VH-VL binders against Chromatin structure-remodeling complex subunit rsc4 (rsc4). Designs and how they scored, part 1

No score or structure here was measured in a lab: all are predicted.

Target 1, 111 residues: Chromatin structure-remodeling complex subunit rsc4 (rsc4), of Schizosaccharomyces pombe (q09948r6to116)
Amino acid sequence: HNAPFDKTKFDEVLEALVGLKDNEGNPFDDIFEELPSKRYFPDYYQIIQKPICYKMMRNKAKTGKYLSMGDFYDDIRLMVSNAQTYNMPGSLVYECSVLIANTANSLESKD
Below, numbering starts at 1 at the first letter of every chain, in headers, positions and changes, except where a header shows other numbers; antibody chains are not in Kabat numbers.
F, E and O are the ipSAE of ESMFold2-Fast, ESMFold2 and OpenDDE, as the mean of both directions, binder to target and target to binder. V2 is 0.75 times the mean of E and O plus 0.25 times the DockQ between their complexes.
[cut] marks letters that were taken out.
The coordinates of atoms that the task and the answers printed are left out; those that the model quotes come from them. Centres of patches stay.

## First folded at step 4 (VH-VL)

Design t1 (from r1 with heavy chain S102L; framework fv_ragifilimab)
Fold by ESMFold2-Fast, scan of step 4:
Structure t1 (fold): chain C 111 residues (1-111), chain A 121 residues (1-121), chain B 113 residues (1-113)
Amino acid sequence: as target 1 above (111 residues)
Amino acid sequence: QVQLVQSGAEVKKPGASVKVSCKGSGYTFTGYYMYWVRQAPGQGLEWIGVINPNSGGTTYNQKFKDRATMTVDKSISTAYMELSRLRSDDTAVYYCARGRYLYGKGYFDYWGQGTLVTVSS
Amino acid sequence: DIVMTQSPDSLAVSLGERATINCKSSQSVLYSSNNKNYLTWYQQKPGQPPKLLIYWASTRESGVPDRFSGSGSGTDFTLTISSLQAEDVAVYHCQQYYSTPLTFGQGTKLEIK
């Protein structure tokens, strides 16, 4: 299934992901909204080849860069992969990425 | 339970250095950024810097960049902040704090109890 | 640097009455792409470290009583305590996390009248 990009569905999915909370009740939008500043975390860009965050996904949707819903879900998977590469298993950010992945996969399969 | 436990009070002479420790427990130490903030007696809070305990990456407030050094020892879940060439106006309570929000911007959900550093001759 | 200014420096409020503390930023801390204000409020009791009350200008931290509320957008923010309790005597600090350096207001001392 390579369903065409649907802006309403995109907004619904992002709202669901941004609204997620970890086991301590902390919101995930604190973690995945923006890319790290190169000044703050230069090592991130040495480790992560293709950075992506929610801000970039919204910009891609706004500028017509997503041709299919699958393209959008691929960016979610990339973001999760980046988080799990940079952060260690058991860390809050890593565990948040697992919940994001599970939620996104569930939403994609409903389609 | 989440706790940040800091080292005890220090009295230093001008020109000396001080190194404050902050031991985290009750959470995954490398999963949260560690921030350092100080408060002069009766005054407001002032940000010193942030360290990513996982990578060792640091960002300093430019005011402190030439005198402050932040480090971590992951094996004992402890962060350190060293401030050199102390002046009398460095007299303050120094706090470590666990940060939420990514990439050097942040707000702080848990704070250490504070370490009073007194600089006097 | 973003300068944070609180008003008043101190106020006295009777038990059960409303307390209002203001915080102004020298530039907007509203990020247009996510429509969030990068503004936080802390409570600091004598001899204790600050405690998180409110983040994203209006979101209460878990365990914070609902008498505490945050409001405002852009450059003007307010912390309201709807019915002052004795335990609310503290210094209150606002903080922006829109840009580095992270900056705080000077603090507002809240006392019982």
Scores: ipSAE 0.011, ipTM 0.618, lowest interface PAE 9.2, mean pLDDT 87

Design t10 (from r1 with heavy chain Y101W; framework fv_ragifilimab)
Fold by ESMFold2-Fast, scan of step 4:
Structure t10 (fold): chain C 111 residues (1-111), chain A 121 residues (1-121), chain B 113 residues (1-113)
Amino acid sequence: as target 1 above (111 residues)
Amino acid sequence: QVQLVQSGAEVKKPGASVKVSCKGSGYTFTGYYMYWVRQAPGQGLEWIGVINPNSGGTTYNQKFKDRATMTVDKSISTAYMELSRLRSDDTAVYYCARGRWSYGKGYFDYWGQGTLVTVSS
Amino acid sequence: DIVMTQSPDSLAVSLGERATINCKSSQSVLYSSNNKNYLTWYQQKPGQPPKLLIYWASTRESGVPDRFSGSGSGTDFTLTISSLQAEDVAVYHCQQYYSTPLTFGQGTKLEIK
């Protein structure tokens, strides 16, 4: 069974993910904080059927929408999958999603 | 090593157009936003616009939207900014700068060397 | 548009002394969802393009000496150079990236006294 949702662990995981850096030491900043702008990515919403970002995850946590930590990790996996569907390997967003996936999997296996 | 190399200085008459190029090297060109900024002599920095090299999507400062056109040629990792209907107050150093692919939020980590555009009769 | 105002316009500081440059935004550049300030500082030497020093108001860019620090939140921001070196002579610019259009302060010229 998935462990019950824990707000403190949620905060710790999210801060770990937003603090990630590339192999040159450069931070990814707010790449996944909000959904892509329709001004820059009008085709995103034609390709990606279930958009999700950190802001939405924060709102789900605040409104009691996560019943288990597994539900939260599923949203992280969805976000990674969306990024890797829309972006090409070698792009900043794609490579960030790889680091997010690796970090999230490690944290989930620990908890 | 990341490098942005811009085209050389230009002298134009009022009413003409200028097209500045910016070639990126040492990184994945389509992975980062390309911004355009200008600086008139002795003045501060002024944002012109941003282009996503992967999608071709653009956002312009409204002050420049009717005169500026930003494009990219991915095959040669080069971005272009064309400014039309030039006036003497368009005399400035024009910079390209690399930003993060952060869905429209940007700070500039690498800059081109600048292109001086002089508009005079 | 968010208007960025720097003070002072110019500053002369002795070598080894502390230099302080201020930047004020006409509205908050603090984003409530992630609790980040969308503010950067650049250094520009004569004849050169600007160079990134600090982003997110207080995070130093890799390779920037630790004598440079950024502080502040919301509308009032400060760049501090704890012990001025000769190579620090430059114009310093603040920039907001909270909303479009992206806007810069007018610049502060820092000289050795």
Scores: ipSAE 0.033, ipTM 0.709, lowest interface PAE 6.1, mean pLDDT 88

Design t11 (from r1 with heavy chain S102M G106P; framework fv_ragifilimab)
Fold by ESMFold2-Fast, scan of step 4:
Structure t11 (fold): chain C 111 residues (1-111), chain A 121 residues (1-121), chain B 113 residues (1-113)
Amino acid sequence: as target 1 above (111 residues)
Amino acid sequence: QVQLVQSGAEVKKPGASVKVSCKGSGYTFTGYYMYWVRQAPGQGLEWIGVINPNSGGTTYNQKFKDRATMTVDKSISTAYMELSRLRSDDTAVYYCARGRYMYGKPYFDYWGQGTLVTVSS
Amino acid sequence: DIVMTQSPDSLAVSLGERATINCKSSQSVLYSSNNKNYLTWYQQKPGQPPKLLIYWASTRESGVPDRFSGSGSGTDFTLTISSLQAEDVAVYHCQQYYSTPLTFGQGTKLEIK
């Protein structure tokens, strides 16, 4: 979608995504906040060509790099795609990415 | 439902090697990182390393890097930690633990029962 | 490396009374961008492995009784048991997961008085 970037909507969407919980009741807050550590996951950067995380999205919003809400949702889709490429179906991170994708798609369709 | 079951106690001579196993059940084994931690008698917990069961990729605490080897056998949902050139101060209970995927910022939600390794002459 | 120091090394508390255990990190484990403290508490009963109680300094793991609470920020953290039960006799460990290597406190032994 081509709606102009709206900082208030951006904050609302990000807050909704950050507030999600897995089927065991554990929050997703920390999983996608930062990029994977090179010390623990050096192979991540060999596999994933365009890393993106919530911290980077907040910085892009702050520095005026999102021109449309569609650009922001594209970054969410990229983050989900990266998670599902690196992690196995059934893993915590993969299942979290499914919930994030479903929630983001629902929020985008309501705009 | 989630369970980590480790191999039994071992008694070793200085200079020998020990290989501890950890079998996961009740979850997707390749979906969670496996950490190894030890506890010497009367001491605190000490991190040894982590392995990604899906890729086999490993990261070691520098203190153990030259002596520890972590591996996995996905077909039987089992992780292994081998420690070589054993010294008396390696006497400890060795634990495997499942990490939440926090990308280097993990906390351990399930632990194995522990394997006592005694190193004595 | 971040050094974790617990106090006291041991304490005895009467049944039904409040138990307080402290943990200090040699440097801040607060990540300013998300305002989260990367600190956990584990309970270790005699002859058993550690069990997760609290993560992010104050979030209770599912199934952990509400008499357990965590507080603090930055470098100074507290685990509180509001009304000690007999089953709470254990060694309690704090851990930072802010940076590698992962490090633990020395443990605090809690006994019934």
Scores: ipSAE 0.015, ipTM 0.647, lowest interface PAE 6.6, mean pLDDT 87

Design t2 (from r1 with heavy chain S102W; framework fv_ragifilimab)
Fold by ESMFold2-Fast, scan of step 4:
Order: sequence, then C-alpha cells, then structure tokens
Structure t2 (fold): chain C 111 residues (1-111), chain A 121 residues (1-121), chain B 113 residues (1-113)
Amino acid sequence: as target 1 above (111 residues)
Amino acid sequence: QVQLVQSGAEVKKPGASVKVSCKGSGYTFTGYYMYWVRQAPGQGLEWIGVINPNSGGTTYNQKFKDRATMTVDKSISTAYMELSRLRSDDTAVYYCARGRYWYGKGYFDYWGQGTLVTVSS
Amino acid sequence: DIVMTQSPDSLAVSLGERATINCKSSQSVLYSSNNKNYLTWYQQKPGQPPKLLIYWASTRESGVPDRFSGSGSGTDFTLTISSLQAEDVAVYHCQQYYSTPLTFGQGTKLEIK
C-alpha cells in the first residue's frame, strides 16, 4: 500500500513480528535481527542476492529511506522470500518465516 | 522414537583422515539441523560445525574449517563428518547431535552415542 | 569467542540435599530485545552422551524432573537440584548459543557425599 511511511505503525508492526514464537514457544526474532555472519555462513551470500534483516529495516526507518508503508512491507516479503530460498519447507527457519508472512499480511490488510 | 546412531570406533595414524557417520531415525531428518561436537577424554565439549540436512549448507567453527567436511545423504537419513590431517590431539569422542538451530546458534535435544577416534603414532 | 567458566570443578552432596552449580560467561548472553538468556544445561553420565536438561537458562526440557531448575541472567547462571537423587550423579555442562562459535563450560562433576 502507498500510504506515507508512518513511524508509529512501523514500530507496531515490527514489535508484533519480533514478538512471535515458534510452535515450541521459542522466540525467533534473533534469526531475523541480524544477517548471518559471512565468516560462518559464506554460502548464504552466494545464494541470497539481496539480504535484509530487522536491524537494516530499523536503520532504513530511522534514516528516512522508507517513503511508504508498502516499501516497508516489501522488505518483510523480501526477508521471508530469502528465508524460504535458503531453507526448505519443514525446517525450523522456513516455518518461522511462514509465521512472519502470515502476521505481516494480516497487519498490512488492516491498513 | 528419535535415535541418532553413529559408526564404530576408529584408530588412525597422524596425517590420516577419518569419516564418521550418523544415521537419524524416528523423525523427519530434513526438519532439524545436525551438529557435530567432540570431547577429548576427561575434557569439555567442543563444537565443530553444523549442517542443514535439507540444503547441505554448512557452518564450521573456524578452528576446524580447513580440516572438517560435513555432508549428508538424505536418501538414507545419514550425516557424515570427515576430519583430515589428524593429529594426536584430535583423539576424542565425536558426537552428532540434533539441534534446535538459529543460523549457527543452537542447543541439542538428541545426541548420537559417540564415536571414539584414537590418533596414535 | 564467549568463554564459559563453571564452578566448582567438582561437588559432593548428600542424597536429599540441594546441589548448586554455577556458570559464568565472559560476556552477556542476554538478548535485550526478547529478554532471553541463550544458555543451556546438559547432564552427562559416564560413557553416555550429554542429555539436554534446561534451555533459555530456566526452561526445563520435556521429561526432565522438576527438582532441576535453572536461574540467572546476563553473565551469571545457576543450575539447582533441589533434592539430590542417586541417578543425578553426572558431569553437568553449560553452553551458550548467543554467538558463534558455540561454547561450553569445562563441566562440573557431581558426586554423592
């Protein structure tokens, strides 16, 4: 959606995503907070062409890089797409990305 | 029931390579990450690396990256860890372990029985 | 690397009494955004692999008796066995999963007095 970027809505959406838990009750926000270490995950950067994480989204919001709420939701979709490209259905990280996608889609639809 | 069954004990000369196998059963093999950890006799645990059984993607402890190779064969639900250029201080019990995994982070809910690798001249 | 240090190296406790094992990390393993401590405890009996007891510093793994409890935050953690049973004789290991490489404490040997 092309509504102007709203920092308060951004914070609310991100808080909802960061607060999600997997089916074992474990938080998984740290998977998506920072990019995988290139030292320990060099193959990630060969497979994923446009890395994005919550830390980068927070920085984009702070530095005025989001012009619309749609731009922010596009970054969430990119992050989900990257997780589902690197990981396969049935893996923990893939299933966590499904929860993020479902939650983000629900929140975007209300806007 | 979840089981991780490893190959038997090995005795190797310095400079040789060893390849340990770990067969998973009782769960969806590709649904969980496989970690490798070793323990020298009477010593603490030391992480070697992790492999995603679905993609084959690996992350190694930098201490082992030049000598360790982790692979999987999904058709037989088996993971492998090969350690090359063995030294006497590589003498240890080597474990595979099923991880609850977060991009190179994790804790281990099920462990293989361990494989003793002895390196002696 | 995060260095994990356990104390004491060995401990003897009478049956039915409380056992306390400590684990310290060289830097915080508390993630402030989710307020979780990335700290795990394992039990290892002679000739056996480690067994998961506690994760997130204080969450018991399914099937672990309630006499086992974990506490602490940041850099200072404790595993408590409220009433020692004969079957609890083992080496106990702490592990951090806050950052790679994953690291373990040296282990604490628990014996019956």
Scores: ipSAE 0.017, ipTM 0.676, lowest interface PAE 6.6, mean pLDDT 88

Design t21 (from r1 with heavy chain V50W T59N; framework fv_ragifilimab)
Fold by ESMFold2-Fast, scan of step 4:
Structure t21 (fold): chain C 111 residues (1-111), chain A 121 residues (1-121), chain B 113 residues (1-113)
Amino acid sequence: as target 1 above (111 residues)
Amino acid sequence: QVQLVQSGAEVKKPGASVKVSCKGSGYTFTGYYMYWVRQAPGQGLEWIGWINPNSGGTNYNQKFKDRATMTVDKSISTAYMELSRLRSDDTAVYYCARGRYSYGKGYFDYWGQGTLVTVSS
Amino acid sequence: DIVMTQSPDSLAVSLGERATINCKSSQSVLYSSNNKNYLTWYQQKPGQPPKLLIYWASTRESGVPDRFSGSGSGTDFTLTISSLQAEDVAVYHCQQYYSTPLTFGQGTKLEIK
């Protein structure tokens, strides 16, 4: 949606996503913090046209790149889509992306 | 059948580096974190760190952070752990292990056979 | 860091008798949101890597004989072998996965009397 970017809400949402646990209480930790290494995953950048991760989202917020909260949530959706494109269905990374998507959609609806 | 196969035993001098490999087979390599654990002769198990084979992201036990480097080659389903500036007290069997329900904190359902690293002059 | 302490360091038990190994954590490894204990037991025979026996404190890994059982919650955990067999001679390790760094107990050596 078109609500203006709010740094406090951004921080709250990102903290909630970074702090997520799976159904057995395991944290997601580093899975979405940084982009895959080009050295070890060169095919990632051939398959994924618009890479995005939490580190990049924090930088975009810091540098005034987000004009609306919707733009931020779109980056979360992009990150989820990228994860589900590159990773095998049924993998831990894919399952983590589903939980992130569900949580982000819930938080956006409450805004 | 899930299997983790490690490289062979190494003998190193103090100050050298050692790089141990661990090849996974029988499962989706990028679906599980790879952990590294060592065991000095007659001693308990000690966690070194983990690597996410999909992202290349790592987390190290602070005791090893300045000397250990974990990497992965996804194309051949192989993880590596390099330990530098070796000391005699680094003599140990080094294991790779697959984390289950890990997401960075996990328990280990399959282990490599171990690689004995002996550090002696 | 969570410190894991096992007791006893070594234990000798006669064939067919019950063996009990204890593991204590310096802080709770029970996660209140899912009511799970982040505690695992491994069996290690000489010259072999550790083998997963029990996870979530009491769930037996597939293929592990039913004479092995885990119990406890929070900070105090027990591994029980109801009727010791010759092949059970090993070192047993507990591990917490509640927080990093992941930590193990010092191990308990189980021998036949």
Scores: ipSAE 0.006, ipTM 0.570, lowest interface PAE 11.2, mean pLDDT 86

Design t22 (from r1 with heavy chain V50W N52Y; framework fv_ragifilimab)
Fold by ESMFold2-Fast, scan of step 4:
Order: sequence, then C-alpha cells, then structure tokens
Structure t22 (fold): chain C 111 residues (1-111), chain A 121 residues (1-121), chain B 113 residues (1-113)
Amino acid sequence: as target 1 above (111 residues)
Amino acid sequence: QVQLVQSGAEVKKPGASVKVSCKGSGYTFTGYYMYWVRQAPGQGLEWIGWIYPNSGGTTYNQKFKDRATMTVDKSISTAYMELSRLRSDDTAVYYCARGRYSYGKGYFDYWGQGTLVTVSS
Amino acid sequence: DIVMTQSPDSLAVSLGERATINCKSSQSVLYSSNNKNYLTWYQQKPGQPPKLLIYWASTRESGVPDRFSGSGSGTDFTLTISSLQAEDVAVYHCQQYYSTPLTFGQGTKLEIK
C-alpha cells in the first residue's frame, strides 16, 4: 500500500490490533506493547535484528517517521515475523502473532 | 483446569539453602511467565522474581538477586526457586504464580498453594 | 521503586454495607501510550493463596462477583465491595506491574463489624 500516512487510519488499525483476544478470550496487547528486556532476554537480540513493538510504532507515527501506510503495515509484518522467529509454533506469543497477522492483512486489503 | 502444585513445607537452619518446586498442569507450561512471591507471617506480599519457561529468561528483585536462583525443567512442567544463605527473616510462605503475557510485567491469575519455609536454629 | 500504600490497615464493615479500600502509588502507574493503569487487586482468605480479583485497575476477573469493582487512575485507586457478604472477610492487596520490581501494598484486613 502506497497511500500517504494517515494518522486516523493508523489509530484505527492499532486500536483493532491492541483489542484482539487469544483463544482463552484474554486480551494480549501487553505482549507486543514493549520490547523484551535486553538483560533477561539477551538471546532475543542475538536472533532478532530489527526489534519493533507497538510503543515504537506509536512513536514513529508521532515523530513523522511513517511516510506511507505501507511503511506502517511493514512494521506490523516485521513484528509478526520477529515473534514467529523467536517463539515456537504452538506457544502463546506465536499464536497471538498469527491473529495479529490475519487481522492486519484484512485491514490493509480494505484500504 | 489450570493447577500449580508446590512442594511441601521445609525447616532449615540459618545458612542453609532451600529449593521449592512448582509443577504446572492444565495449560501450555512454556507459554506463560512463572513468578515467585513470598509472604512472611502477618506481613504483605513480596516479589522475588520471574522466569519465562520457554526461553529460561529471568528477572530478579534486586533484594534477592544474590541469593535466589530460578530454573525450569520443561520436560516435567516444573519451575524451581532456590534461596541460599537463609536467615531467620526468610521464614515465609513462598508462592509460585502464573503471570499473564507480559515481558517482566504481570498480574497473577493462578497461584500455587504455597510452601512454608521455616528458618530456625 | 514504586511504593504502594493501602488505607486503612484494617476495616470493619457490617454485612450488606459498602466497603471501600484505597491504594496509592508513589508514582503514576498509568501508561500513556495505551492509556492503561498497571494495577491489580487480590483477595487473600486465611490459610489460602491470593486470588486475582481485578486487573487493569477496573477489569473484573472472570468468575468474580459483580459486587467487587475497581476504580481510579494514575496514583489513586479504590476497591469497592458494594454489599459485604460473610465470605468477603479477607486481606486485600493491591499490586503494580508498571515497572520492576513488582510491588504490593501492605494489605487491608476486612472484617465483619
């Protein structure tokens, strides 16, 4: 998607992703809000070259770093890819990333 | 159903070490943080640390960092907390608790029954 | 470290009356980026482990009776029991999960008057 960055659409998409629930019906927005601690998950930063989380996406939107909606969706795809690289299939975080990917792809295709 | 079952009560001498176990069942053990919390008789709750069983990553409360060690054995869905160089003021009920979703931050939805550790000479 | 202070230390309330327990944090536990308060309440009955009542300051855990409610934002939080029942006799603890170390209030003992 090459459309110019739209703050209103950004907020709408992020709100939808943050509001997702896992298979137990529990929200999982706090999993992706912040990066794992470097001290206690040092292997994360050995494996994941480009960390990204919702807090960083909000900051990029606020500081004018997104030039297109495609750039924002690329960050969502990166976050999903990172989660599925670090975590094993069947783990909570991996399964939550699948729901995020499906929701984001659906929202992007409607734009 | 989710259960956390802890090892039985321990009586230790000052200077000894104690290792408390916590066996999880009814959920994917590696998908949730395991927290350790203690409560001295008549006192409030005190956080010791957490471990993420999938990675083995740990965060300790600075107060316990030099004496506490948290580990997991994924093959038997069991977490351990070992506290060394015990003092009489380490007498407390020690709890394991399952955290929801947060990297180093969390609230605790299921708790073990507690393990009373008594430190006396 | 974020210090959690509860008031009162103990509270006696008659059956059917409203009980109010307060919790204060030494700094804000409201995360501006997601507008959530990283505060939870636990109920602990004698001889039992704590039980989750409320998370995100005001979200009631599944299975918890609707007479329990949480309110507040930033640094000042309240747990309310609208109509006290005999089974509600317990110590109530607030906890912040905004930052490590995770910290708890000292507890409020709720008794029947």
Scores: ipSAE 0.036, ipTM 0.694, lowest interface PAE 5.9, mean pLDDT 88

Design t26 (from r1 with heavy chain V50Y N52W; framework fv_ragifilimab)
Fold by ESMFold2-Fast, scan of step 4:
Structure t26 (fold): chain C 111 residues (1-111), chain A 121 residues (1-121), chain B 113 residues (1-113)
Amino acid sequence: as target 1 above (111 residues)
Amino acid sequence: QVQLVQSGAEVKKPGASVKVSCKGSGYTFTGYYMYWVRQAPGQGLEWIGYIWPNSGGTTYNQKFKDRATMTVDKSISTAYMELSRLRSDDTAVYYCARGRYSYGKGYFDYWGQGTLVTVSS
Amino acid sequence: DIVMTQSPDSLAVSLGERATINCKSSQSVLYSSNNKNYLTWYQQKPGQPPKLLIYWASTRESGVPDRFSGSGSGTDFTLTISSLQAEDVAVYHCQQYYSTPLTFGQGTKLEIK
C-alpha cells in the first residue's frame, strides 16, 4: 500500500537504520548521512546520476516533499543502489547497504 | 584481529623525502578510510590527510597539501604516506589509523604502532 | 579551523577517586540534522598509539570499561573516570570530526597522586 507519509514512522525507521551494526557488532557510524565530497571522490558524480543521503531525506521530510511512506522507502532503495554501484562487494559501505536494504524491506512489509 | 603494521624508523636529512607504509590485516582493506596523523615528541596529534582505498581518492590538511602524497596498493593491503622537502620540525611519530564514519569525516578505531621519522643534519 | 583546547594540561588523582578532563571547541561540533556531537576521546599510554575510548561525545567503544564516560554538547565536553585504576595512567586527547581539517586538543596527562 501507498500509506500516507507519517513523520513518527519516518523518524523510527531512520533511527533503526542509523542504529544498525554489522555482524561483528560494529556500528555503521552515519556512513550515509552526507553525500561523498566531489573533492575526495571526483568520479562519484559522473557514475551516480541521482545522489541521495540521510541528510537529504530529513530535509525532504521537513519540507513536506514526501507524500507517502513509499516515496521515503524508494529513497532508501535509491541510496542502497547508489552505494552498490559505486562501491565493490566486500567493502564496508557495500555490506552496510545490504543490511540497510534488508532492514528497510522488513520494516516496510510490516502492517 | 584487526592490525595495522607500519614500516620501521627513518633518519633523514633536511630536504629529503620519507615514505611510510602501513599494511592492514584482519579486515576488508578497501572498506575503511585510512588516515595519517603525526605526533611531534611531547606534543599533540596532528592530522595529515586520508585516503579511500577503494578508489584512491584523497584529501589533505591544507598545511601538508603541497608536500604529502598518500597512495594505496590494494593487492597487498598497504597504504603509503610520502612527505617531501623534510624540515627539522617534521620530526615526529607518524601513524596510520583506520577511520570509522562517512566520506572523509571520521574518528579512528585502530591505529598502527607508529613510525618515528627523525630529521636532522 | 576548529581549535580544540583541553584543561587541565596535567592532573594527579588518587586511586579510586574521580578524574575529570575538559575539552572546549572554538566552534560548535553539534550537527543540527542528527543532533549528534562530532567529538571523540582517545587514551594514549607511553610508547603506544592512541586508543579509541568514546565517540559521538558519549558513546563508549566496545571493550572500554564503564568507569569511562563522556558528556557535554556543542562546545564544552568532559571525560570522566569515576574510579581511577592504575592502568588509567595515560595522556587523554579529544578530537573533533565535525569539519576538516580534523583537529585534536593538546592532550591532558593523568597521573596517580
Scores: ipSAE 0.015, ipTM 0.659, lowest interface PAE 7.5, mean pLDDT 87

Design t3 (from r1 with heavy chain S102V G104S; framework fv_ragifilimab)
Fold by ESMFold2-Fast, scan of step 4:
Structure t3 (fold): chain C 111 residues (1-111), chain A 121 residues (1-121), chain B 113 residues (1-113)
Amino acid sequence: as target 1 above (111 residues)
Amino acid sequence: QVQLVQSGAEVKKPGASVKVSCKGSGYTFTGYYMYWVRQAPGQGLEWIGVINPNSGGTTYNQKFKDRATMTVDKSISTAYMELSRLRSDDTAVYYCARGRYVYSKGYFDYWGQGTLVTVSS
Amino acid sequence: DIVMTQSPDSLAVSLGERATINCKSSQSVLYSSNNKNYLTWYQQKPGQPPKLLIYWASTRESGVPDRFSGSGSGTDFTLTISSLQAEDVAVYHCQQYYSTPLTFGQGTKLEIK
């Protein structure tokens, strides 16, 4: 989707994703808020070519780096893809990324 | 029912190594980070490190980095923490604990019963 | 490292009275982007492992009685027990999970007066 970037819609989508809870009712936004520590997870940066997190998405929105809503949704898909590359199916992070993907895809389809 | 069951108490001489086990049950073992924390008698809690049971990736407190080794055996849902070159001030109860979040940012919702390690001459 | 300091080291409170335990961090554990405090409280009874009471500074863990509450933000946090009961006798620990290494306060021993 190539609709122009809409800051209000961006805020609504991101708030929905950040507000997600796992099946035990626990929030998991902090897993995706910041990139893993390079000091303690150097292998992450060898495996993942294009790191992205919510903090970076907020910064891109603030600095006019998103040209379309599609660009923003592509970053969400990239974040999910990175999580599913680094983590195994059945792990907490992987399952949280599935919930993020399903929610984002639903919101993108709505408008 | 989530449960973490640790190996029994150990008495060691200075300079020896100790390896504590922690078996998880009642949840998907690879779905949660496993943390190791110790508590010297009458003292506060001290974080040793965390292991990702899915990847085997580890993050250590710098204080323990040269002496602690954390491993997992996914086939039996068991995590291990080995501490080498033991000193008398390593006498403590050692706990494994399940974390709710990843990337070494976490709080602990379930704890093992603890393993008392006594280091004495 | 973030240093966590609890006060007092020990506290005696009468049954039914309010108990207040403080925890201070050497730097802020408030993450401005999500407006959350990365601060947790644990209860530890003699011979037992710690038990999770409160996370995100003020969110009570499922099954924890409502007489337990957490408050504060940034560097100054409080655990309150509104009406002390006999089973609340324990050592209470605060922990930050804002940054590595994860660090704990020294503990506060709560006793019946």
Scores: ipSAE 0.014, ipTM 0.609, lowest interface PAE 8.1, mean pLDDT 87

Design t34 (from r1 with light chain T100W; framework fv_ragifilimab)
Fold by ESMFold2-Fast, scan of step 4:
Structure t34 (fold): chain C 111 residues (1-111), chain A 121 residues (1-121), chain B 113 residues (1-113)
Amino acid sequence: as target 1 above (111 residues)
Amino acid sequence: QVQLVQSGAEVKKPGASVKVSCKGSGYTFTGYYMYWVRQAPGQGLEWIGVINPNSGGTTYNQKFKDRATMTVDKSISTAYMELSRLRSDDTAVYYCARGRYSYGKGYFDYWGQGTLVTVSS
Amino acid sequence: DIVMTQSPDSLAVSLGERATINCKSSQSVLYSSNNKNYLTWYQQKPGQPPKLLIYWASTRESGVPDRFSGSGSGTDFTLTISSLQAEDVAVYHCQQYYSWPLTFGQGTKLEIK
């Protein structure tokens, strides 16, 4: 969407996504916070052209890089796409990305 | 369910090597870092190293880097930790543990049952 | 290298009473960009491997009873058991994952008084 960036909505959406739990009740808060280690997943950076994580999104919000809420939601979609490109269906990371995508799409639809 | 099953107890002489195995099941083995931690009798936990099962990339605690070797065999979802030139103060329970996906540094959500290694003359 | 120091080394607490265990890091384990503390607590019962209790200083692992709570920030952290039960007799360990090498406290032995 082209709605102007709203810091309060940004905080609420990110809080909702970070607060999600997997099917065993475990939080997702550490999975997407930081990028995969270049040391242990060097092939990630060969496969994924535009890495993005929650830490980077927080920084973009702080430094005025988001002009619209649509730009923020595009970064969430990019993060999900990257996770599903690198990881296999059935892995913890992939399954968490599905829940994140569903939640983010629902929140975006409500403005 | 997630399980980490380690090899059985070992008794070794000083100067020997020991190789402990850790078989993962119930999850995508290559999707999580594997850590090795030891605990001497009555002592705290001590980190040995971490391996990425997907790439074979390793990071060792400096204290162990000249004696410890971590490897994986992806075909059987098994990680190994070999410690060479054993001394009596290497007597400890050795654990493998699965790390949460968190930038290569992590906390450990599942642990193997432990392998007691006794080094005696 | 971050040194983790627990206090006390051991304590005895009566059933139903509050137990408090402290953990201090030689450097801050708070990352300002995400406002998270890279600190974890484990419970280790005799003859068993450690069990994850709390991560990110205050987030309780799924399946861990709500009588366990973590608090603190930066360098000073606390694990609290609000009403001690017999099954809580164990050694408790804190760990930092902010910086390499990964380091643990020396452990705190909790016993029934």
Scores: ipSAE 0.006, ipTM 0.582, lowest interface PAE 10.0, mean pLDDT 86

